# Ledger of designs, part 8: VHH binders against DNA-directed RNA polymerase subunit Rpo3 (rpo3)

Target 1, 262 residues: DNA-directed RNA polymerase subunit Rpo3 (rpo3), of Pyrobaculum islandicum (a1rse3)
Amino acid sequence: MPKATIVEKTPLFLKAVIEGAYPSLVNSIRRVIISELPVMAIDYVVIVSNTSVMYDEMLAHRLGLVPLTTPLQALPPIEDCETGLVDPSECTVRLMLQINAESDKIVYSGDLVSERPDVVPVYKDIPIVKLVKGQSIILEAYAKLGRAKEHAKWQAALASYYYYPRIKVLDEKCKEECKDICKELTNPFECTFNKAWTCRDICGDRLIVEWDRYKYVFWVESFGNYDVETALREAFRILKKKFSDFITTLTQKAGSLVETKV
Below, E stands for the ipSAE of ESMFold2; O stands for the ipSAE of OpenDDE; V2 stands for 0.75 times the mean of E and O plus 0.25 times the DockQ between their complexes.

## First folded at step 1 (VHH)

Design c3 (framework vhh_7z1x_3; at its last look DockQ between E and O 0.52; V2 from the best seeds 0.00; counts 0 for: pae E 7.1 > 2)
Fold by ESMFold2-Fast, scan of step 1:
Structure c3 (fold): chain B 262 residues (1-262), chain A 123 residues (1-123)
Amino acid sequence: as target 1 above (262 residues)
Amino acid sequence: QVQLVETGGGLVQPGGSLRLSCTASGFTFSSYAMNWVRQAPGKGLEWLSGISGSGGSTSYADSVKGRFTISRDNAKNTLYLQMNSLQPDDTAVYFCARVYTYSGSKTYAFDYWGQGTQVTVSS
């Protein structure tokens, strides 16, 4: 059973030491966090008026890149939206932009007005388009849950890991020689495996850099759609479902092979 | 030819009600989402309400939510806007509009508009 020890945690960042896990498991957690966590993002746009210099499709593209707060517990599961188990309207959130420029101005993400106060731009100061006096942008933007593996606009988080370095300093002078690379050679959270290897090039045999096959420094950073704890809970929910689906597939495959001649 | 014709506008007293109609021709009405938009004298366009082709989904601007109701009768090719508790600032030309889809994209725009119907809220 793997063990995790939290080293550093904020609402949007977590760093932990994971022990007793195969690289394949740690990499599976990383891949799910990067590519399969659901977030709300604008999926389509209905433009009433756009007299700006920006083309309709470019405007829609920029709106799609605006991160939206995503209350996973208050929304239907993405699977229920994909299978039609819930009404499509329950899976879609409308945001409005209604600006008639009385003077030259920049339209920001914060100018979007959401029908749901819990699904709003994470950052209010993302510039969308510049308007000159007399120009207008009037549109409806429709957001839905999606995953990064389908399009980068649905990316919830970044995650990565590196092997926990085991560093033995045979010559204390190496600490000074490597200060520009690693402020503290024996600190595995500051002096990462790759930095330690770079120090080995400087110190040679005076520095021993080893690694543990089943011990990692793992980190995850949320882009603000939800906190890192929500991201991790969702990642493990997805992994549990993948395991369940795999067993079902394997069972069906075994049954088919038994029943089929040759 | 696609044609949208608004009717039902006129003079009404504050607190009164009006029902606007938009009659569509030249296309399969039930296949298109429809919207209501207004323009007050000397001001820009303001989106008010939208309805899906089936009528199953509706949306409203905060300024009219609770007072205006959008509906459609696909058998009659007609879009409606029921306006209640009218205020002097509801005075505007009201337009119905059809939603267009850019081929191969998730980008839509209003492609056909009616000529508009004048609503004046005054005592």
Scores: ipSAE 0.150, ipTM 0.530, lowest interface PAE 3.5, mean pLDDT 86
Fold by ESMFold2, look of step 2:
Structure c3 (fold): chain B 262 residues (1-262), chain A 123 residues (1-123)
Amino acid sequence: as target 1 above (262 residues)
Amino acid sequence: QVQLVETGGGLVQPGGSLRLSCTASGFTFSSYAMNWVRQAPGKGLEWLSGISGSGGSTSYADSVKGRFTISRDNAKNTLYLQMNSLQPDDTAVYFCARVYTYSGSKTYAFDYWGQGTQVTVSS
């Protein structure tokens, strides 16, 4: 049975040692986290006024990259949004940016005003554009629930893993010769599997790199749309649904065959 | 010639109501999203409300949600704004505007505006 030992955990970061899982499972969860987690992101923009130095399409692009908090429990599952099982408006949030500069100022992500208090910029201090006195930006932005596999602006998190290295140093000179790659050769959380093999190339047979086939260091970093626990729960839900849909498709198609005589 | 003409403004007491109209000509009205925008004395533009070409989707600024209602009659080429519970800080020139999209872009802007109609709410 797979088991996990937490090495580091904050609301937005998790690092753990995973044991007893095939690489295919660990990589499947990693891929779902990176490309399939749903987040709200600004998808299109309606410009009322933009007298700034930044042209409309660049302004819209920059707004699209502002991370938004995403209350997954209060929104439909991403699959229902994508298949039309729910009204599209349930998966869309409107935000306003209305700035008339009374003096020189920087417009920040926090100046966006959302129709939903639970869908707002994760960071309020992202600079968008500088205005001089008399300039204005007035627009309506439409955020949509989406996934990174469609566009990077919907990226919710990063995740990666490596085999847990066991390092034996047979010649202490290797520590100094490899110091720029691994500050501490025997620390599996700093001297990762790939770094250890790079040091092996430097030190030759003076450094032994071993590993357990089913033991990994796994980490996840959320961009703040939701915490890592929420991200992991959603990733497993999505993976479970993918397997469930696959099985349903096989049983339905097989059961739908009809006899034909020709 | 694209033309937008606003009517229905005037003087009203606090708590009163007005209905603004915007008559469109020179384009296929039902094909375009339309919006209301206002400008108070000495202030910049403020977006108030938008409506899709079909009339099926509407949007409102927080400052007017629940008090103002946008609608359209595509047979009459007319956009409406029903304004209730008016207060002195609603005093402004009110404009209707047509939505323009950049080709191949998810960026929209207003390309045609009316001349505006004055709304004055005073004690």
Scores: ipSAE 0.013, ipTM 0.424, lowest interface PAE 7.1, mean pLDDT 87
Fold by OpenDDE, look of step 2:
Structure c3 (fold): chain B 262 residues (1-262), chain A 123 residues (1-123)
Amino acid sequence: as target 1 above (262 residues)
Amino acid sequence: QVQLVETGGGLVQPGGSLRLSCTASGFTFSSYAMNWVRQAPGKGLEWLSGISGSGGSTSYADSVKGRFTISRDNAKNTLYLQMNSLQPDDTAVYFCARVYTYSGSKTYAFDYWGQGTQVTVSS
């Protein structure tokens, strides 16, 4: 059975050693994390008034890139949103922006007012637009639950992995020669397998770089929409669902084949 | 020339109802989403409701949801706002606005406005 040992953990970051897993499984986890995790992002912008120097389209684009907190437990599963099982309004949040500049000022992400207190900008200090005295912005922004595979604005996290490096230094001088690539050549958590392999090109036979086919260093970083634990739980939920759907499909096809032979 | 003309405003008592109309001319009415926006004295513009060109989709601000109903008659080039359970806080100038959709984006802007119609809710 695959085993995971946590090496480092914060609310937004996790690093672990995975053992006893095939590369296909680890890569599948990675792919789900980077492309299929659901998050709220501004998708539609209705501009009531914009007297700034910024074009409406640019303003909307910038708003779309503002990360929003996403309470997955308080929202419908994204699959229900996508299939129309639930009312679309349950999968959307409206945010308002209304600024009248009495003096020169910068409008920030924190100036957005959400109808849901649990769906707000993760960061309040993202600059949106500069206004001069007399200028104003009035708009309605609609956030939607979505996935990164549709658009990058719905990316929730980044993840990667590499083979666990086994390093043997036969000549200590090699460490010095490779210091610009790997400062800590023998530390598998600092010197990635790829970096170590590059060092092998420099050091030649003075450095042995090996790996285990079933041992990996895996890390995940959340962008702040939710914590890394929530991200991983959701990733596993999605994977389980995919496997279940796949098995169902196979069973149905197998049944159909049997019927045609009779 | 694009023209929007709002009518139906007036004085009404709290709890009363009013129906606003917006007559459009100078463009293919059914091809454009339409919206209602209001401006109260001393306050900024507030979006209230929107309706798609076909009338198949509608949206509402929380402040008016359940009380106001947006509709349209494309044959008459007319937009409507049925306002029920009116309160003093609903006192404002009401505008109809045409939506312009930016090509290639999900950005909407109001490019044409009516002159507005005054709604006053008072006992």
Scores: ipSAE 0.054, ipTM 0.317, lowest interface PAE 5.8, mean pLDDT 89
ESMFold2 (binder alone), look of step 2: mean pLDDT 81; pTM 0.806

Design c4 (framework vhh_8emy_2)
Fold by ESMFold2-Fast, scan of step 1:
Structure c4 (fold): chain B 262 residues (1-262), chain A 123 residues (1-123)
Amino acid sequence: as target 1 above (262 residues)
Amino acid sequence: QVQLQESGGGLVQPGSSLRLSCAASGFTFSDYAMHWVRQAPGKGPEWVSSISSSGSTINYATSVKGRFSISRDNPSKTLYLQMNSLRPEDSAVYYCARDSSGYTIYAKGMDVRGQGTQVTVSS
């Protein structure tokens, strides 16, 4: 069973040492985090009035890039939305923007009014459009769960890893020569493999750069739709489902082969 | 002189049907996509349905899909909304609107709206 030790944690960032895991598992976790975690994002916009200088398509594009808080535990699983198991209305959230400018002003993401108080802009200060006195924007934005692999606006997080480095300094002068690259060569959280290898180019064989087998430094950064703990829980839920689906397919195929032979 | 006039609203029981009409004047109706939008008291406007200029492309809001049907008659310059299996949450003022955005899948813009027709679904 893999073992994880947390090095650094905030609501939106986690760094950990993972031990006893095959590279394929760690890479699968990384790929799911960066491409398959579901988040809410505005999918399309119905614009009832727009007398601003910005045309409708540009407004829709900008609104789509506004990160939305995504309470995964309170929403249907994205798979249920995709298969039609749940009514489509439970998988979409409407946000309204209704502004008549009484003076010159900037419309911000925080001006969007959500019909669902737990699905709202993560950042309230993203500028959307400038309005001159007398101009108006009246629109409805429809948000849905999506994944980064379909479009970058649905990206929940970044994640990466590197092998846990074992750095041996054979000549103490090398530490001083590499201070601009790695302030502490023997610190695996500061001096990553690539930095250490750059130092190796300077120090030659006076610096040994090795790594542990099945041991990694892993990090995750959330874009704010949900915290890193939620992101990790969802990543493992998705991985479990992929394995379950694979077993179901194999069982079905084995049954077909047996039937064919009788 | 671009004008849109809705009609056909009224008070009905849940489960009933209504057909809304929108008469267009002052522009070449067959050149424009058209939309239905509704607004309930205390709520922002909600898009209901859209139809392309030829009638070949039709879209519905999730809340009405399977219950409402949009259609148009270009010779008579009339837009229709057939509403079946009406629910209390369908109660709103319904507006027809002329498309301003070129009818893209990501943006549905409107530049001219009618005065609206009231639909009330109540027991």
Scores: ipSAE 0.015, ipTM 0.441, lowest interface PAE 6.2, mean pLDDT 85

Design c5 (framework vhh_4orz_3)
Fold by ESMFold2-Fast, scan of step 1:
Structure c5 (fold): chain B 262 residues (1-262), chain A 121 residues (1-121)
Amino acid sequence: as target 1 above (262 residues)
Amino acid sequence: EVQLVESGGGLVQAGGSLRLFCAASGFTFSSYAMAWLRQAPGKRREWVALITSGGSTDYADSVKDRFTISRDNAKNTVSLQMNSLKPEDTAIYFCAAGTRVYTVSGSYDYWGQGTQVTVSS
């Protein structure tokens, strides 16, 4: 059974050592985190008025890039939205922008008014458009759950891993020769596997670079839509579903093969 | 090739009902937002109703509570149920499709030819 030891954790970042896991499992976790975690992002904009210098299409594009807080526990699972198991209105959140400029001003992401207080811009100070006195913007922005594999605006997090390096220094001079690459050769969190291999090119057989086949340094960084703990919990939920779907498909195919043989 | 074909238009008395249909072909219907827009003589095209690829709906204030937009992904159709019709609803009604709607009336990839709706007083 794989084991994980947390090395560093903040709300938006986690670094851990994973032991006893095949590379395929760790890579599957990484790929799901990068491409399949659902987040809310503005999907379309209904523009009632825009007398600013910015084209409607550019305005909508900029709004789509605004990160939104995403309370996964308070929203339907994205699968229920995709299959129609819930009313479409439960999967969509409306944000409004209604500004008549009485003086020259910049419209910021924080000026968006959400119908749902738990789905709001993560950062309030993203500039959207400049208005001069007398100009107006009136629009409704519709946010929905999506995944990075469909469009980059729905990317929730980054994740990566590397093999836990086992570095043995046979000549202390290697530490000085490699100082610009690794400040501490024997520190697996500072001197990553790739950096250690670069040092081996300098030191030759005076530096031994080994690794465990089933031990990794793994890290996750959240873009702010939710914390890393939520991201990991959701990643494992998705992986469980993929595994269940695979078993179902395999079972159905095995049934067909058995029937063919009789 | 992509095609959107409207039907169901006609003459109706004020207070009556009509249902418009739009049959789509040549693209992945389920991935597109579908909209109805209308144009009355001498006026600019006006957005009426929208249904997103996920099924979320939105309506112009002038038609709220009277019109209902719906879609059938199995049949590649979008429908507009129009109730309590008024003379002001008289217009050519257009079906439109877009992957992402940026504006109320102008950001659609594909458009139909339109179907006439006339509401007599």
Scores: ipSAE 0.017, ipTM 0.262, lowest interface PAE 5.6, mean pLDDT 84

Design c6 (framework vhh_vobarilizumab_d1)
Fold by ESMFold2-Fast, scan of step 1:
Structure c6 (fold): chain B 262 residues (1-262), chain A 120 residues (1-120)
Amino acid sequence: as target 1 above (262 residues)
Amino acid sequence: EVQLVESGGGLVQPGGSLRLSCAASGFTFSSYAMAWYRQAPGKGRELVAGIYSGGSTSYADSVKGRFTISRDNAKNTLYLQMNSLRPEDTAVYYCAAKTYYVRGSDYDYWGQGTLVTVSS
């Protein structure tokens, strides 16, 4: 049975050792986290006024890159938005920007006013545009759920893994020779597989670099739209659904085969 | 085997009420979005009401305030409470289930339908 041991955890970062899992499973978890987790991001902007030096297109692009808090449990599933199961208005959040500069100033992500208090800029201090006294920006920005596989602005998190390295030092001189590459040769969280192989090139057969086929160091970093625990929970929800769909499809195909035999 | 079985349809007078049920089997009901569609004679299917796995609901403008969609995950059953029925509500009502992994507009599973006739 697969086993996971948490090595390091913060709200936005998790590192764990995973044991007893096929590479395909670990890679599936990684791929879902990187490409399929849904987040809110500004999709289009209706600009009423822009007397700044920034073109409308650049302003819209810059706004699209602002991370937005994404309460997955309070929003329709992205699939329901894509299939038209819900009214488009339930899948879209409006944010407003209305600034008239009485002095030279920078407009920040935190100046956006959301119609939903639970869908707001994650970071309030992202600079959007500089205004000179007398200039104005008045716009409505429309955010929707999306996935990284459609556009990078919808990237929720990064995830990666490497095989758990097994390093045997046969000559203590190797530790000194490799000190600039790996401070601790036998530390799997510091001396990663690639670094260990670089040391192997220096030490030759005085350093043995092996790995476990079913043991991994796995990590996840959230971009702040939601915490790493929410990201993992969503990733496993997506994987459970893929597995459930596979079983349903297989059951339907098996039923057809049984009916043919009758 | 995945099955959706609708029940509760029938003949009712304008202003009357009906409660439709959809019994689901062969899949993890609580993980699916569920919906009610209807099709009047000679017309295409239209969405009446939807309910997300998390319980949030959506309604067609023509039925808002009159119909209520609900689900009972313990019983694997979807419901549609129809009040203040109008002749224009006459249609075959279909239960539909949607998985979370389709680019496109179609539901994954459909029931056989139950006929609702509203006539004076």
Scores: ipSAE 0.000, ipTM 0.127, lowest interface PAE 16.8, mean pLDDT 82

Design c7 (framework vhh_7b18_3)
Fold by ESMFold2-Fast, scan of step 1:
Structure c7 (fold): chain B 262 residues (1-262), chain A 121 residues (1-121)
Amino acid sequence: as target 1 above (262 residues)
Amino acid sequence: QVQLVETGGGLVQPGGSLRLSCAASGFTFSSYAMGWARQVPGKGLEWVSYIYSGGSTEYQDSVKGRFTISRDNAKSTVYLQMNSLKPEDTAVYYCAKEYTVRYSSGYFDYWGQGTQVTVSS
């Protein structure tokens, strides 16, 4: 029933106007995007050698923060990984780091070699550790599908929304007075509700700031593991499954109660 | 306790061959990767080769085509076959067992006592 109009879209960013939706629905979409979208991230490291100045635990932590491309269509649904319906190897990807420093160098995320060409560092230039001549790092890094609600390193995206502001300028002088806060005071995509409210503190009753309770400006930014369209499709798949699972549980519970009474 | 015992080092002329052996005990050998590293006198430690539990192998570029790592799980032993030895291969060679780090948890890296390889005329 709700309607969405895309205002701005790039591969990693989407801004849209959502109309005819209760806050609970918009907030559910936001929460799933922030906390439940699956991405690949390094979960553990098997170290053969680390003669660098960085402790093993710090090295493993830094590797875990490297965003990895995550081809959701080529991987099992995360629910199958979580319940053990598929072999753990189908939800895990091995990457290797083998560096023996013949000169002083910095090890970058791009030095990781993946066993899957479709699961690789999104950014190749993230510094991991500095090696001096004669030092080495030899390790296997095991990436798995995970969700941000388990650990922040699996966060795929940011998402937020604000009520669609309805701004009425009663005195044109307010536009100049608020120029440093909102360059286009009546533009709901540039002048968010909070900014408009700050302008009202400057202009007083010469500026009217209202909002629609069922109309929102919604935005999503991907961290690069996949594009925003993929993120949104996966969010809707997860929400659909949650609702389906709830109906199934409710139906089973109702059946149990009926059997007890009959 | 984990124990690694290296043997097979010695003096050899350039172009010669040596085979190093590392006898392992105190852990489930077949489940862990094993490797060889070397320390040139007065210089830093250099990784030479490693072999994963599944049999996959990796080599430092300077030894590719000359050295071969292998394992015998029934004997809990890892080997390094060294062919076409060069003076720059002169080093103490160490056998190493992998260890796993999960987040903030880890096990100690275990290295043997080493075996000396000298390539000189």
Scores: ipSAE 0.005, ipTM 0.305, lowest interface PAE 10.2, mean pLDDT 82

Design c8 (framework vhh_ozoralizumab_d1)
Fold by ESMFold2-Fast, scan of step 1:
Structure c8 (fold): chain B 262 residues (1-262), chain A 123 residues (1-123)
Amino acid sequence: as target 1 above (262 residues)
Amino acid sequence: EVQLVESGGGLVQPGGSLRLSCAASGFTFSNYAMYWVRQAPGKGLEWVSEISSSGSTIKYPDSVKGRFTISRDNAKNTLYLQMNSLRPEDTAVYYCARTYKVTYGSGSYFDYRGQGTLVTVSS
């Protein structure tokens, strides 16, 4: 059974030591977090008026990059949206922008008015476009659940890992010689494998750099759509579904060709 | 090709009524949501009303809610705005507008707006 020990945790960042796991498992967790977590992002924009200096395509592009809070527990699973099990309207959120500039002003992400108070810009101060007195923007932005593997605008988080380094300092002078590379050579959370190897090039045989085969330093950073705990919970839900889908495929094939199953 | 032609504007007394019409041609009118927007002297464009392609969804800002009524006749390719209890602050050029979609990373779009019709509310 793999074991995880949390080293550092904030709402948007987690660092942990994972022990007793094959690289394939840790890499699967990483890949799901990076590419398959669902978040809300603006998919298309219906423009009624845009008398600003910004072209419609650029305006839509900028709106698509605005991170939106995504209450996964209050939304249908993305799989249900994709299979048509729920109506598309339950998976789509409309945001409005209706501004007539009475004076020169900058339109910010926080000026978007959402139909759902739980799906709103994470950051209210992202500049969208500048308007001069008399100019206007009137549009509807339609956000939907998506995944980074479709488009980068749906990226919820970053995740990575490295093998837990086993560093032995045979000459204390190496710590001083390598201080600009690693503040603490024997600290596996500060002196990563690449940094340790750079230091080994300086110290030669006075520094031993090894790693544990099934032990990793793993980290996750959320872009703010939801916290890292939600991101990890969703990642494991997705992994469970992948396993269930694999079993279903095998049992269907076995049922058509062979009655017995292992 | 695509044309939107507004009519029905004019001079009215405060408290009066006007009905605006917008004749659409050059596209399949029944497939598009339609909007009325206005521009008062010295002001920017202001959204006035919205109607879905079928006519089932209708929206208004608080400034005109209860006084203005948007409707459409898809068989005649015509959009209407019934304006009641008109106020001096309703004085503006009124435009019929067709919405369009701009997709992320692509840009097949058009913003079609008519020439406008002037509505003046004064004595």
Scores: ipSAE 0.015, ipTM 0.290, lowest interface PAE 6.8, mean pLDDT 83

Design c9 (framework vhh_7z1x_3)
Fold by ESMFold2-Fast, scan of step 1:
Structure c9 (fold): chain B 262 residues (1-262), chain A 123 residues (1-123)
Amino acid sequence: as target 1 above (262 residues)
Amino acid sequence: QVQLVETGGGLVQPGGSLRLSCTASGFTFSRYAMNWVRQAPGKGLEWLSGISGSGGSTSYADSVKGRFTISRDNAKNTLYLQMNSLQPDDTAVYFCARYGSGSKTVYARFDYWGQGTQVTVSS
């Protein structure tokens, strides 16, 4: 029964109108997108040489914040990595940094050499550390799939929503009186509920501000590890698994209760 | 404290079958995923199969899929590998391994290994 209409879409951004959905469903989708989508990030580093001015701990921290492209379809499911169902080497990607400075230079995220061409820095120009002539950085960085709820470095995306405002203008003069608050009173993507409510204080009963309890403006923004379509597909997979696990738990628990009553 | 002991290896003709067992002690067996890994003479380690703590999920390497079956009996703290249609290149030492979790380093997730059992496939 729920219906979605796409308003705006790019590889890293989606805005849609969702109709016929309970708030709990929309909020569940939002929560999964911001906290449970898996992405690759550097988890551990083995430092062979670091004669730079930056301490090992700060270097490791900065490397962990580098977004990595994450081909979910080419990687084992994160659940299989967590439970040991697959070879551990399939859940880990090594990236190498090996630089001996012949002159003063800045080491960038793009200097990392990945053992997998499909797991590489999303942005090549993130500065990592400055080296003076004669200094070196030699390290191996180990990336794994993780989720934002474990650490913010594994955050794949942002998502949010608001109730779709329904504005009825009973007096055309209200449009002019509210032009500095809302350029277009009836545009739900410009005149949000709070702005419309401020206009109602000016216009009184000449402006009707309503909303549908089951209609929302929803948006998703990806940090670049994968596109928004991949993010949404993965969010739906996770939600399906949660529901299936819940049903299995209820079925097992109900069976136990029945057995104890005979 | 934690111990894994493999049994069931031996000499078998090509096309034959063997069943390996791994008996676990010193930990709550049903809380850990278990795996089978082998090492052929002069070769590196090769992961073969994994099974979840409950036994509800299994995975196999392409080289053994359809020929080998992993299973477990949590009441007996025992892991099994049923090997069918054995080939000469299945000759190796077979290890059972426990999968660690939590703060384990991502490239070193097997925290306990058995001593291994030798399987030789030849006439």
Scores: ipSAE 0.000, ipTM 0.299, lowest interface PAE 12.2, mean pLDDT 83

